# VH-VL binders against q0atu2, part 4

Target 1, 119 residues: q0atu2
Amino acid sequence: MLDKKARIRTSREYRNVFEKGKRLSGRFLIIYYVENALDNNRFGFITNKKIGMAVIRNRIKRQLRAIVREYQGQVKNKHDIVLVARAGIGKSSFEGMEKDYIAIMKKAGLFARNANKID
Below, E stands for the ipSAE of ESMFold2; O stands for the ipSAE of OpenDDE; V2 stands for 0.75 times the mean of E and O plus 0.25 times the DockQ between their complexes.

## First folded at step 1 (VH-VL)

Design c11 (framework fv_recibokibart; at its last look DockQ between E and O 0.73; V2 from the best seeds 0.00; counts 0 for: pae E 8.2 > 2)
Fold by ESMFold2-Fast, scan of step 1:
Structure c11 (fold): chain C 119 residues (1-119), chain A 122 residues (1-122), chain B 108 residues (1-108)
Amino acid sequence: as target 1 above (119 residues)
Amino acid sequence: QVQLVQSGAEVKKPGASVKVSCKASGYTFTSYYMHWAKQAPGQGLEWIGEIDPSDSYTNYNQKFQGRVTMTRDTSISTAYMELSRLRSDDTAVYYCARVFEYSSSWYGMDVWGQGTLVTVSS
Amino acid sequence: QIVLTQSPGTLSLSPGERATLSCRASQSVSSDYLHWYQQKPGQAPRLWIYDASSRATGIPDRFSGSGSGTDFTLTISRLEPEDFATYYCQQYDSSPYTFGQGTKLEIK
């Protein structure tokens, strides 16, 4: 479970990320991300009803939190990041979601530990 | 200012089709779902369906399934609802309204169009 | 589908009085998915309370929402003339999304 300080909680905060942030799409995930004025990262998770029934949405959300928690040490500090599950995610495996998350975070330049970035 | 502006009133004969437009301004059109609701004269609100303007995902109330089609044109920030095979009981004011889906809360319809009166008469 | 039943259908009160409007769901609805709208004749509905208890922007403190599960309430602590309108509850928990039939708040 992610620390409560690392979670986006309010609709206002979600809207801020969508309004001001950048968007990148993967196969099963879309991320919206923006720099914040805090000393830590915050994550939000969205599993819309178009994904399926509550049991499927709850499973996906749980699995995404586990993936984010595992890789949180590699994410560049001071970002609000929202993960949006795409409709097809219900057909994915845990490994498939993990692979998609890593790929999209690297493409966004948000993985500090394994990113060698040239200005 | 954030607003939704709908097309004008329509008078149709039974069996015809009507297409109502809803033009969005003041916000990012693709960041909010667009919903449509029906209100017959003197009656309450009835949900018709929704569209995600970012990918054209649609979900319709089974009561209207097969007669309703929702589309959008992102180049002009406009959503459309077409209702076919019109009946007298389709006479109503039709509203569009936006919902922010990208949250675990606050799914209220916070901005509504002014409504479009559709009258179906022989 | 989830059926929302509002009671009373019509509530006749005077300015200064307290109003209590009920919304009962045929099955459990998460508080995050229950919303209230105000509608005046000839106008579009306006979001009034979202997530069962949060006031929308600009809505006066005299309005409060409460409830969970199947029973939700909208309370107006001291009615003002502009509060007389029809109020609808709405659930966004499961498709098809549904509205209650409305409670018309009218001047006695």
Scores: ipSAE 0.032, ipTM 0.688, lowest interface PAE 5.2, mean pLDDT 88
Fold by ESMFold2, look of step 2:
Structure c11 (fold): chain C 119 residues (1-119), chain A 122 residues (1-122), chain B 108 residues (1-108)
Amino acid sequence: as target 1 above (119 residues)
Amino acid sequence: QVQLVQSGAEVKKPGASVKVSCKASGYTFTSYYMHWAKQAPGQGLEWIGEIDPSDSYTNYNQKFQGRVTMTRDTSISTAYMELSRLRSDDTAVYYCARVFEYSSSWYGMDVWGQGTLVTVSS
Amino acid sequence: QIVLTQSPGTLSLSPGERATLSCRASQSVSSDYLHWYQQKPGQAPRLWIYDASSRATGIPDRFSGSGSGTDFTLTISRLEPEDFATYYCQQYDSSPYTFGQGTKLEIK
């Protein structure tokens, strides 16, 4: 379960990341990220209508939260990070989403050098 | 200052095509969907379709499927709607409007362009 | 597709009166996806109420939205001269997204 302190919760917080942040695109995910004024990271998750009905969107969001929780200890602090599910993510496997997340986070330079499970 | 500025009025003959532009400023263009709507003279609003400018995903109202194409150029923050094989009943004001799609709460069309009158006659 | 039927088509009232505008959906619409717009002649529509009951920025307290399922209402508690316009409801729940045909609120 992702802690409340590690969650982006309000539309204003999401808008700040989209307006001020950097953007990187992968196969199934887009990330937006910006440095914050906190001592910790915060994560947000967006699944829109193009992915499917609410039950499918909620399942994808749950899977993405699990991936982020697995690797959160390897993420450099002081960032707000929003993961946006792309169309077609519903056709991916959990492993496919995980590989995409790792690749994007490495490309963004957001993983610490001592991270396990990172290629 | 957030704004959407559309291209000017156009007069077309039946069978022609029209391409309306919508230039965004004051916000991150790829963070909002762009929607298009039609309003025939003296009538209500009709949704035409939407585009995600981040990846060009489109979703069209079936009424316009096969005649409408929505595109964008992220380098100049501009969305386009092209309508082909024009008929007299395509005479209308066409609006672009943005929607913040990437939220757990959906805020509707919060900023609209000024509208583009397309007249199909003769 | 989801048909939104607004009633009345035209509502003639005087300033100071209470207005009630109805929007009925042909099937259930989540309140998170039901919006209201105001439009004056020669102008683009303006977002007025979103998520059935939340006022857009700068919209006066005299406007309130309510409803769920298939029945939604926009209420203006005390009409001001600037409130006379056409109001559209819109559903954003199921594609194709649709608008109601509008209620024209005119001065009696």
Scores: ipSAE 0.013, ipTM 0.639, lowest interface PAE 8.2, mean pLDDT 87
Fold by OpenDDE, look of step 2:
Structure c11 (fold): chain C 119 residues (1-119), chain A 122 residues (1-122), chain B 108 residues (1-108)
Amino acid sequence: as target 1 above (119 residues)
Amino acid sequence: QVQLVQSGAEVKKPGASVKVSCKASGYTFTSYYMHWAKQAPGQGLEWIGEIDPSDSYTNYNQKFQGRVTMTRDTSISTAYMELSRLRSDDTAVYYCARVFEYSSSWYGMDVWGQGTLVTVSS
Amino acid sequence: QIVLTQSPGTLSLSPGERATLSCRASQSVSSDYLHWYQQKPGQAPRLWIYDASSRATGIPDRFSGSGSGTDFTLTISRLEPEDFATYYCQQYDSSPYTFGQGTKLEIK
């Protein structure tokens, strides 16, 4: 699990990202991102009911957290980033999900220049 | 200031259609679900359906299925609810309300429109 | 569908008294998806309690929500004149996202 300090936890924090941040859509993910005033990045995860049953939503959430953890050291600092799972994500493989994450994060310019785990 | 402003009162004949608008301001329109509720005179609230403005995903109460259509225009942050084949029992105040859904538990309708009275009479 | 039954239908009390409103579900509802709304005549509903026990923004601490499973309660410790209104419970657990029929809290 992500460090508590690396997590968006409150409704206010999520709302701030949604209202002030930029939005980019991938095939399986939508990301909202905004600069924060902290020394670390914070990540939020949204799995809507339209994705499927709770067991599916929880699975997707775990997978997204795993992906974020894997690449967190390569993401530019001082950002709040919310990942919203799209309806089709339930049919995606982990690799497909990871690929989409990388693609959308690259498009957002959120990876550091010296990142070495990017496709 | 976050607010939802709905279109004005409507008077319709049975069999006609009505389209109510709900304009959002003060927040990112596509980041919240828009729900619609019905309240007949002197009665309680009834859930009609929801729309995700970001992708136009909809989920309707089966009671209204086939007669209700929810749409949105993101360019003007406006949601629409159209109800067709109107009957006298469709006479009610219709509300739009946003829901801020995130992975935890915020699924309440925290902002409501002022309501739109739709009167169906012959 | 999940049916929410509120009781009593009408509750007549005086300012300063304690009010207890009940919402019973026909089947188990997660507390995360049980909400309360307040509505006054001629006005739109307003979110009052969310997640069964969390007060919405600006809601006084004299209001509290509790419960789990099929039984939920909204309590007002000491009624103020502005608290007299109709209160609705709602579930967001499964579609359709039904409301209770409401409890009208009126001045005795």
Scores: ipSAE 0.206, ipTM 0.797, lowest interface PAE 1.9, mean pLDDT 91
ESMFold2 (binder alone), look of step 2: mean pLDDT 92; pTM 0.945

Design c2 (framework fv_recibokibart)
Fold by ESMFold2-Fast, scan of step 1:
Structure c2 (fold): chain C 119 residues (1-119), chain A 123 residues (1-123), chain B 108 residues (1-108)
Amino acid sequence: as target 1 above (119 residues)
Amino acid sequence: QVQLVQSGAEVKKPGASVKVSCKASGYTFTDYYMHWAKQAPGQGLEWIGEINPNSGGTNYNQKFQGRVTMTRDTSISTAYMELSRLRSDDTAVYYCARDSYSSGWYEDYFDYWGQGTLVTVSS
Amino acid sequence: QIVLTQSPGTLSLSPGERATLSCRASQSVSSSYLHWYQQKPGQAPRLWIYGASSRATGIPDRFSGSGSGTDFTLTISRLEPEDFATYYCQQYGSSPYTFGQGTKLEIK
């Protein structure tokens, strides 16, 4: 579970990230991201119907939250980041999603270039 | 009625900078991402980067990172791509293209293209 | 980055013939994010097929796209004179977005 303060909660906050943020597409994920004026990072998660049935979308959301939580200490401070799952994500492994997340975060400049889960 | 109209051809010396414009009309300029692509003579297309016209946020292909800057002016619905420290292999037609993304959930393809701007780099 | 390889580089055919153009990706691309553009000399590219198989607005039904994974094809069932152009495949699956080198359809 991510802390409540580390989650994007309102439709207004999601809209702000989509409209004012930058975008980067990975294999299974798209991220939208913008600097915030807070003391912490916040994450949002979108899984739309193109991915599959509710049970698949709910599994994907849980796995994405787990991945984000695992690496949150390596994310550049003071950003709002929305992860949007792409249609093909339903066929990915947990490891595949994790690798895609790390790759896109590095490419966005939100992780150190060689950031990995260490130890 | 969507149109993207680019600035005219440029001839530059090696080491100079060039700034190409792309004026949009027929839609809400700030609702759609704008892309830039390069096409060297007799060759295929290469993606340079993108800009969110609402925020000014950009993402560049690493190959051009450090030499390309994308900006926009929302008051005149115009996007710009500036390429610095020009080399002979920068000689190409440069295109702007509109992303199919509207300020919503997903992006897919480049639905409208500018006519292209020929940039020639020669000594 | 994902490399797209198109084959053949040049395809010489006559009007009335069938054309089959190939696009192979260096790694798997969701069909939803593979597109084809047509370009004529001196003109900008034009969206032709999106999502591997959907014709863009105004594109004749003699054009069809298919494929999944790493192998995609564009087929023209009966070539018309206006179809002779260069066709580029593109992946929007991951950034940087990449294009194939193109297949030039030319009159025999």
Scores: ipSAE 0.014, ipTM 0.696, lowest interface PAE 7.2, mean pLDDT 87

Design c3 (framework fv_recibokibart)
Fold by ESMFold2-Fast, scan of step 1:
Structure c3 (fold): chain C 119 residues (1-119), chain A 123 residues (1-123), chain B 108 residues (1-108)
Amino acid sequence: as target 1 above (119 residues)
Amino acid sequence: QVQLVQSGAEVKKPGASVKVSCKASGYTFTDYYMHWAKQAPGQGLEWIGEINPNSGGTNYNQKFQGRVTMTRDTSISTAYMELSRLRSDDTAVYYCAREYDSSGYYYDAFDIWGQGTLVTVSS
Amino acid sequence: QIVLTQSPGTLSLSPGERATLSCRASQSVSSSYLHWYQQKPGQAPRLWIYGASSRATGIPDRFSGSGSGTDFTLTISRLEPEDFATYYCQQYGSSPYTFGQGTKLEIK
């Protein structure tokens, strides 16, 4: 599970990210993100009814939290980031969601530069 | 059974302080802001301030700044509003209310209210 | 602060009639942050319409809200006896959050 202080919990905090943040869309995910005045990152997760029934939405939320937790050390500090699942995410694999997350975060410039030269 | 239950009526003398409690049940207390509002006899509603139960962070209406203090105890899911240096015009029903988004689009509104606490200030 | 002015202050009507309640803001308010509450004597306010036009859970479809900018309206198409109460508009777009003074809907 993500640390409690790393979670966006209130509707107002989500609203702040949507109103003031930047938006970037991937295949299965949309992220909204804004710099915060804290010393840590915070993440929020939205799974709309367009995705499917509660069982599917709960699975997606759990898997997205696991992905975010796994890569938390690579995210540039001081950001509030909200992940919105797109309708098609219900048919994706865990690996598919993970690849989409990495691609979006890199494109947004939110992943710290920490890569090896691979030929 | 989402509900907010407030403490009972209080009668205070001018210059005293009053502390009203608001106990939440049926939801995760730390996930939603709590607001407090005042309603003087026969009058409308006036916003006093808000508290984030997770962080303890507060924002007060400038009209009450310096006399109001909002706190919470997460172990018993209870929010508190203390009003000091009471005046006769502080006589009112005080309400706590939960901020909640019913739309899924963050149109935050006060969806659940406490029953109110009558505070009477008289000499 | 944003001042909300409701009109009329008192509206006297009979069951079966249409009621139109106005709320005017001193400066523009996003419709997403304009809400209506119903209050009966001795009771706490109850959320009635949120985001200018969305009915809260359990609210009959005879109630509708509309408006944008500075002008908002709550309409009751055909009054029932239980609808007679005081209605308050509220803006949640800018702190301090404010309420209108209320419109009292009373039986003629």
Scores: ipSAE 0.012, ipTM 0.643, lowest interface PAE 8.4, mean pLDDT 87

Design c4 (framework fv_recibokibart)
Fold by ESMFold2-Fast, scan of step 1:
Structure c4 (fold): chain C 119 residues (1-119), chain A 125 residues (1-125), chain B 108 residues (1-108)
Amino acid sequence: as target 1 above (119 residues)
Amino acid sequence: QVQLVQSGAEVKKPGASVKVSCKASGYTFTDYYMHWAKQAPGQGLEWIGEINPNSGGTNYNQKFQGRVTMTRDTSISTAYMELSRLRSDDTAVYYCARDLDYYDSSGYYWYFDLWGQGTLVTVSS
Amino acid sequence: QIVLTQSPGTLSLSPGERATLSCRASQSVSSSYLHWYQQKPGQAPRLWIYGASSRATGIPDRFSGSGSGTDFTLTISRLEPEDFATYYCQQYGSSPYTFGQGTKLEIK
């Protein structure tokens, strides 16, 4: 479960990320991200009707929250990040979504350098 | 202003290589994928491939695999498409195009919103 | 790869008439991934309709798109002189991304 403080909640906050943030696309996910003036990260999730029926959209949204929660300790502090699911995500596995998320976050420079380093 | 400006027309001999450039301005170059498409004289459009300007990762149409190389230079916001071992049927206008996604209440979309002016490549002896 | 077949190849009409352009896919394409582009001679293509039915910014309301699955249609309710151009459908559902061969709309 993501803490209430770690969620982007208002339309104004989503609009700020879209208008002022950077965009980076992966295979199944797109992220929009901008540095915030808070002491923590906040995440937003968008699963549009084009992905499929409500049951599928709710499953995807739940799985994305689980992935974000699992890796939140590796994300550089003070960012607002919106994850938008691409239409093809409904056919992806959980592992596929997770790999795409990690790849995007690393490319964006939002993960700590050498976070996945094995010594 | 947001625009893509391509290099000028080229004339090449069969067997040569050509490298077309596409310079982006007015937006953050590394935030959007770039596509390349071919249009032979009097014919329709054919997708060649795409590049992620942030990572340099590419995905090519198998028809061009082995002859096409896409690269970029982030310091000058420029994408490149190089086509080698040129044949007469490579004579075409080549376009670069920016990949834009759009979200609204009706759905989420992916399309080519911004196009370069095109570069004519002529292959003749 | 998904093949898009447009028909007719050439459509000869007069200003004021209705135009109907067809795009048929060799396999099912989600409407979110089907787009239409307009191209005039010597110019780059321009996005016209996205997601099968949504008009791009600045496109007149005489243009409408419809369809799902394998059959998609672009309709122009009342042709203006500026509408005579080549129209291409495109799918962005699976790589390689493909375009139809185009329908050339010409003055009779």
Scores: ipSAE 0.005, ipTM 0.549, lowest interface PAE 12.4, mean pLDDT 85

Design c5 (framework fv_recibokibart)
Fold by ESMFold2-Fast, scan of step 1:
Structure c5 (fold): chain C 119 residues (1-119), chain A 120 residues (1-120), chain B 108 residues (1-108)
Amino acid sequence: as target 1 above (119 residues)
Amino acid sequence: QVQLVQSGAEVKKPGASVKVSCKASGYTFTDYYMHWAKQAPGQGLEWIGEINPNSGGTNYNQKFQGRVTMTRDTSISTAYMELSRLRSDDTAVYYCARESDYYYYGMDVWGQGTLVTVSS
Amino acid sequence: QIVLTQSPGTLSLSPGERATLSCRASQSVSSSYLHWYQQKPGQAPRLWIYGASSRATGIPDRFSGSGSGTDFTLTISRLEPEDFATYYCQQYGSSPYTFGQGTKLEIK
């Protein structure tokens, strides 16, 4: 779903986000995020074996990519963001994951287009 | 099986260029940084530089800057290191090595090495 | 650039003895980015200890690494004939990544 250049691919790029980034936890998701020096945002996805079997993990990964793609236009530019699925995500609905993603991104201050706040 | 296979030995004259290849197999080539290191006869290891095979982005050790160029061809999972304006002190074994993807940033898989001899 | 100095340059010991190899950095290096490699003549280096103290896959438990800041140590509790090789420390904490000059472990 996501364009190739909008995806974090190398192990080192993932590690940079984990080591230098900020962490924010939701109900089903944890995000790690850091500003990058590129002209676009990049997303990474981690689904561990505690979530369930490969078919479940692959479904969740596809659904998370779809959610990220749908809301990509609202994300502040120039960030590397890694989504880590928590064990409980296997029991969530698509709508539940979407709701959690929106809440986390707003909390992190990463939604620029739909957040109109007075600082 | 994860493996890096390098091109064969080269003999060059001073002032020439040499291009060493490193073919990767057994893993997703674009997911791991590739490093190059030099080892002169009877000497230790010296880091030359690195390439991100996904983006093509490179970082070189300043000592080799201006003479080294690293590239890759993702269609054949091969990385290249070209060293120009060769000098006698460029005689060395050159290694490619893959950066690890666990809790460490060590080089966990190495090519067998390519001997480059620079002589007149 | 961070300079890594290994000592001794050559260590002559017999099988069964304990070996202690030192690596000293010119400035502080996070232990997570300090690694050790073993190299035998005619062969490529092999990752041996990563993150200062973790053994790579298949490395015998007679090998241990320790240290932090500027001082790191590789210890072999009881030398086996196969352990005689050159050992290099290496830092990934900052570019350019650097290696020590190596400690050659040779049979006395």
Scores: ipSAE 0.006, ipTM 0.567, lowest interface PAE 12.9, mean pLDDT 85

Design c6 (framework fv_recibokibart)
Fold by ESMFold2-Fast, scan of step 1:
Parts: sequence; C-alpha cells; structure tokens
Structure c6 (fold): chain C 119 residues (1-119), chain A 122 residues (1-122), chain B 108 residues (1-108)
Amino acid sequence: as target 1 above (119 residues)
Amino acid sequence: QVQLVQSGAEVKKPGASVKVSCKASGYTFTDYYMHWAKQAPGQGLEWIGEINPNSGGTNYNQKFQGRVTMTRDTSISTAYMELSRLRSDDTAVYYCATDYEYFWDSGAFDIWGQGTLVTVSS
Amino acid sequence: QIVLTQSPGTLSLSPGERATLSCRASQSVSSSYLHWYQQKPGQAPRLWIYGASSRATGIPDRFSGSGSGTDFTLTISRLEPEDFATYYCQQYGSSPYTFGQGTKLEIK
C-alpha cells in the first residue's frame, strides 16, 4: 500500500492535476501529471463505472496500486500523478497493465535514467 | 453507509453566533473536502466555503468572509461551520456536502447532510 | 465571480412532455465542472448530472445534459410525475463556486 503522504486525497488536489497537468494515453491507462512543490510524489487512482462492476473496479485499483508501489523508486521526485483506467482495462491481464504503466511512465519522462534496465 | 448528519435546528437573535455540526461516517473523513451551502426560505443555493479536513485549510466565499469560520475535529469525523454577527437574512437551511464519488474528476457534491434550519429573529 | 442564470424560472408542463432547462454562465466554464442538482421540497439537493452530460448513479436515461462554454442545457425527454422538482445548475470551475437560481418544474 502507498503511505498517506504518497496519495492524492482531496478533490482540489485531483482537480489541480487535471487542469494544470500534462496528459498521456496508453492502451489501458491515461496518466495526468504535474510537478508539485513537495519533496515527494503523490499518486491518485480512478476506476469509473464504465470499467465494470465494483468487484472488477476494486481488483483493478488493487492491481494498479501494487504496480505503482513496485516501481515507486524509479519515479522522478516532486510529481502528482493520477492514473485513470480506460474502459478496456477490465479485460487486461496484470502483466498487460504493468507493461502499459511502464511504457507510459517512460514516454512521459517520469522514470529515472536506469528504470529500463530493471528486469 | 456513506452519510453526513447535521445538528438540529437553532433559533438565534440578531448579533448572536451559531455553530452547525456535520458528522461524517462510512468513509475516510480526511480524504474529501467538506463544503457548506446556504438556502434562504424559497430561494436557491449559495456556496459559503470549504475546508480540507486533513490540513484544516479553508477557503470562504468573500460574501461571508469575516463572519464565517470552518473547523473540524478529525477524532470524531465532524466538521463545523460558525456564523457570527447574525442578521435576519441569515435565516436559512445550511447544508454540508462532500464530493465522495466525484472528488477525482468533477468535484460534484454527491453526498449531502439533511440540512440545519437556522432562524434569526428579534 | 461567475453568475449562472437559469431559464425559465418556472416551467409548467404535463407528464409525457419534453422539458428543456437552460443554464447560462457569465463567463466560460469547463464542461467538466458544470453540474445539475434536483431538489424536492423539504429535502437536500441530489446530484443529477455531473460534468455537463454524465448521469449520476441511478438517474434515468430520459435525463440528458449538454453544452459547453457559457451555454448548458438539461433535457427530460418524457416527463414522469416524480420529475417535477426544482433543478439547479452549479459551476465548480472557479472559486467562489456558484449555483443558478433554479428552474422549478411544475405540473400544469
């Protein structure tokens, strides 16, 4: 689980990321991201009703949090990042979500220099 | 089980202060902004302000600035709105509200308290 | 401050008819932050449409929202008796957040 300091928690904080941030789309994920004035990264997770029933949305959120946590050390500091799950994510495997996340984060320039060497 | 429960009706004289409470349950109180709105009899809604329950930070509508104070007690998941120097036109139903399901995208107020009637009369 | 003006103030119709409610903003509002609420006498408002066009949970498909910029519309394709209420638009794009004055939908 991400600790409380690493979570985007309030509607204003989410709104700030959506309005001021950059957007990048992958196959199953969209990220919105903006530099923050803090000394840490914060993550938000969105799984809307178009993805499916609560059991599917809860599975997806759990899996996305696990992926973000696994790669937390590779993410450049001082960013607020919101992950939005696209409708098709419900049919994706865990591996598919993970690959999409890595690809998006690399394309956004948010991964540290050596992230692509980790295997 | 996500709900906001407000304190009961109050009758006050002009010049007095009133403090309305809003108790949250069924969700993590500190994760969502709490908003307050006023509705005078037969009139529409007017936004008073908001509080971030995590930090205690507030933002007030200038119309109420200097007369309104918003606070919270995280140990009992309760938000408060105090309005001072009451006037007859402060007679209204006061609502607390939060954006529980919509905080992430639109900030739409999907959870509302039942309202607290405050009557200001001489 | 952004002023939201709703029209008409009162709309008198019969069940089965189409209702069209207007909300005009004094300056541009992102559609993502334009919402509609339904309120019945003695009750708290209830979120009805969010982000200009998305129905909130449990809202029948006869309700639709549209619009962008300064002009927004709530449409009810075929009125049911339970739809007669007051509807408020609201903007959450710029502080202070504001509501329209309301359109009261009443039985003719």
Scores: ipSAE 0.006, ipTM 0.580, lowest interface PAE 10.6, mean pLDDT 86

Design c7 (framework fv_recibokibart)
Fold by ESMFold2-Fast, scan of step 1:
Formats: sequence, C-alpha cells, structure tokens
Structure c7 (fold): chain C 119 residues (1-119), chain A 121 residues (1-121), chain B 108 residues (1-108)
Amino acid sequence: as target 1 above (119 residues)
Amino acid sequence: QVQLVQSGAEVKKPGASVKVSCKASGYTFTSYYMHWAKQAPGQGLEWIGEIDPSDSYTNYNQKFQGRVTMTRDTSISTAYMELSRLRSDDTAVYYCAREGYDFWSGYYDYWGQGTLVTVSS
Amino acid sequence: QIVLTQSPGTLSLSPGERATLSCRASQSVSSDYLHWYQQKPGQAPRLWIYDASSRATGIPDRFSGSGSGTDFTLTISRLEPEDFATYYCQQYDSSPYTFGQGTKLEIK
C-alpha cells in the first residue's frame, strides 16, 4: 500500500496538478504531473463513473495503486502525479494496465535509468 | 451481501502460535485490502496490519512485527493472520476488516464477527 | 505513532438528550482520514462516520461529525435507546493506524 505521505490527499492538491501540470495520454491511462517542492513523490488516482460500477472502479484503483507501488523506486523524485483511468480500462488486464503505465511514465521522462520492477 | 466470516475461538498455551482465518464473500476479494485489529478484554481497538490480497503485499504495525504473518488464498477468498510466540497479553478478540475507499482515503466498511483467542497455561 | 485521546471515557445520559463525543489527536490529522466506529457489547465495530463528517450508509441523520486538525467531534442530536454503545475514533492519516480508547455511552 502506498505510504500516506506519497498520496495526493485533497481536491485542492488535485486541482493544482491539473492546472499547473503536464498531461500525457496512454491507452488506458492519462497522467497529469508536476514537480513539487517536497522530498518525495505523491500520487493520486481518479476512476470516474464512466469506467463502471463501484466494484469495477475499486478494482481498477487497487490495481493501479499496486502497479505504482511496484515501480515507485523507478520514478524521478519530487513529482506530484495523478493517474486518471480512461473508460476502456475496465476491459484491460492487470498486465495491460502495467504495460501502459510503464510506457507513459517512460514517455513522460519520469522513469530513472533503471526502469525495473521493484519488490 | 458482503460478509466476512472468521474461524472459531482458540485456546493456546504461552509460546504457541495461532492462525485465524477470514473468509470473504459478496465482492471481488482481490479488489480490497484486508486489515486485522486486536481488542483485549475490556479494552479498545489496536491495528495489527494490512494485506493486499491481489499480490500479498503486507504492512505490519511495528509492535507486532516479527510475530505476525498475514497471508491469503485467492482460490477460496480467505485471508489469514498468524500470531506466534503467544503471551498472556495476546488474549483478545481479533477482527478482520475490509478497507473500503473513495478517491482520497480508506476506512473499514465491513468487519468479521471476531475470533476470541485465549492464551493461558 | 499518532495518539488519539477520547473524552469523556464514559458518558451517562438519557434518551432524548444531546451527546457530544470528543477525539483529540497528538498531532494534526487530515479530516479525510478521521473516522468513527460504533461497537455494541459482543459485536464487531461498525463504520459510522468517515472522512470526519460523512455518514456511512444507513446511519441516521441525528449523527454528525465535525472537526479538523487535532480536534474532532461526534454529535448525537437526540439520543435513541439503540445509540447507547461505545464509539471509537480512528486516524488513517499515517501508519501505524490508530484508534482512540473509546467513549462509552451508557443509560442513566
């Protein structure tokens, strides 16, 4: 589970990332990201009603948190990153979501030199 | 609908281990973290730790670190908490609880009925 | 880590009265991570108020939660017989997650 200090926590903080951040779209995910003034990265997750009912949205959110956690060590420090699930993500496998996450993070230049999965 | 059903009461001697089960039904087991909490007789609640059933990631309260192990079996939607080297002050009701969540936070929206573990000589 | 102190430890009231239960944190807790649970003797706890002020499904509107920072309150505007129970606050802001010691509502 992601450390509480690594989570974007308030609507105000989400709004700041959306307004000041860069956007990059993948197949199943959109990321919004901006450098922060903290000593660590923070992540947020948005799974809106267009994805499906609560059980599907909750599954997607858990799987995204797991993916982010596994690759946390590869992410360049001092960023606020919000992951927004696209409608089609409900049809994706865990592997498909993981592959998309890796691809968009690399494209954004947010992965460090060693882009390996972390235990 | 959503149910968490725990194993029955256990009586153990000091130094033994106990393994409590929590069988989930009515939802997708791997989509929600499972937490465990302790409640000694006449006392309040104490968080023991959490497990992500999708990949077995665990995080334990340092007070129990080294004595607690959380596992799960996805084929039967069951979570387990094993507590070793039991002491008299481990006598308590142990609860499993599902972490529901919104965009920002988690909270324990469903609880098992509790399992009484008595440690006595 | 974060210590939650609930007061009073026991509150003796009659049906129809107003109850105010306090929960104070040893350091600031975001309201998004402060929750309340109700527990009756012999039963598991039940989620009552989450994110400091949101009532869980099925909880009567006579219950309200409020507060921020280090001071949080659970208020019952008009006690019903079924409300007599122990109430626990919980912070989910930082690990280890902690509960208060509980406030027991008992009938006078």
Scores: ipSAE 0.007, ipTM 0.580, lowest interface PAE 9.4, mean pLDDT 86

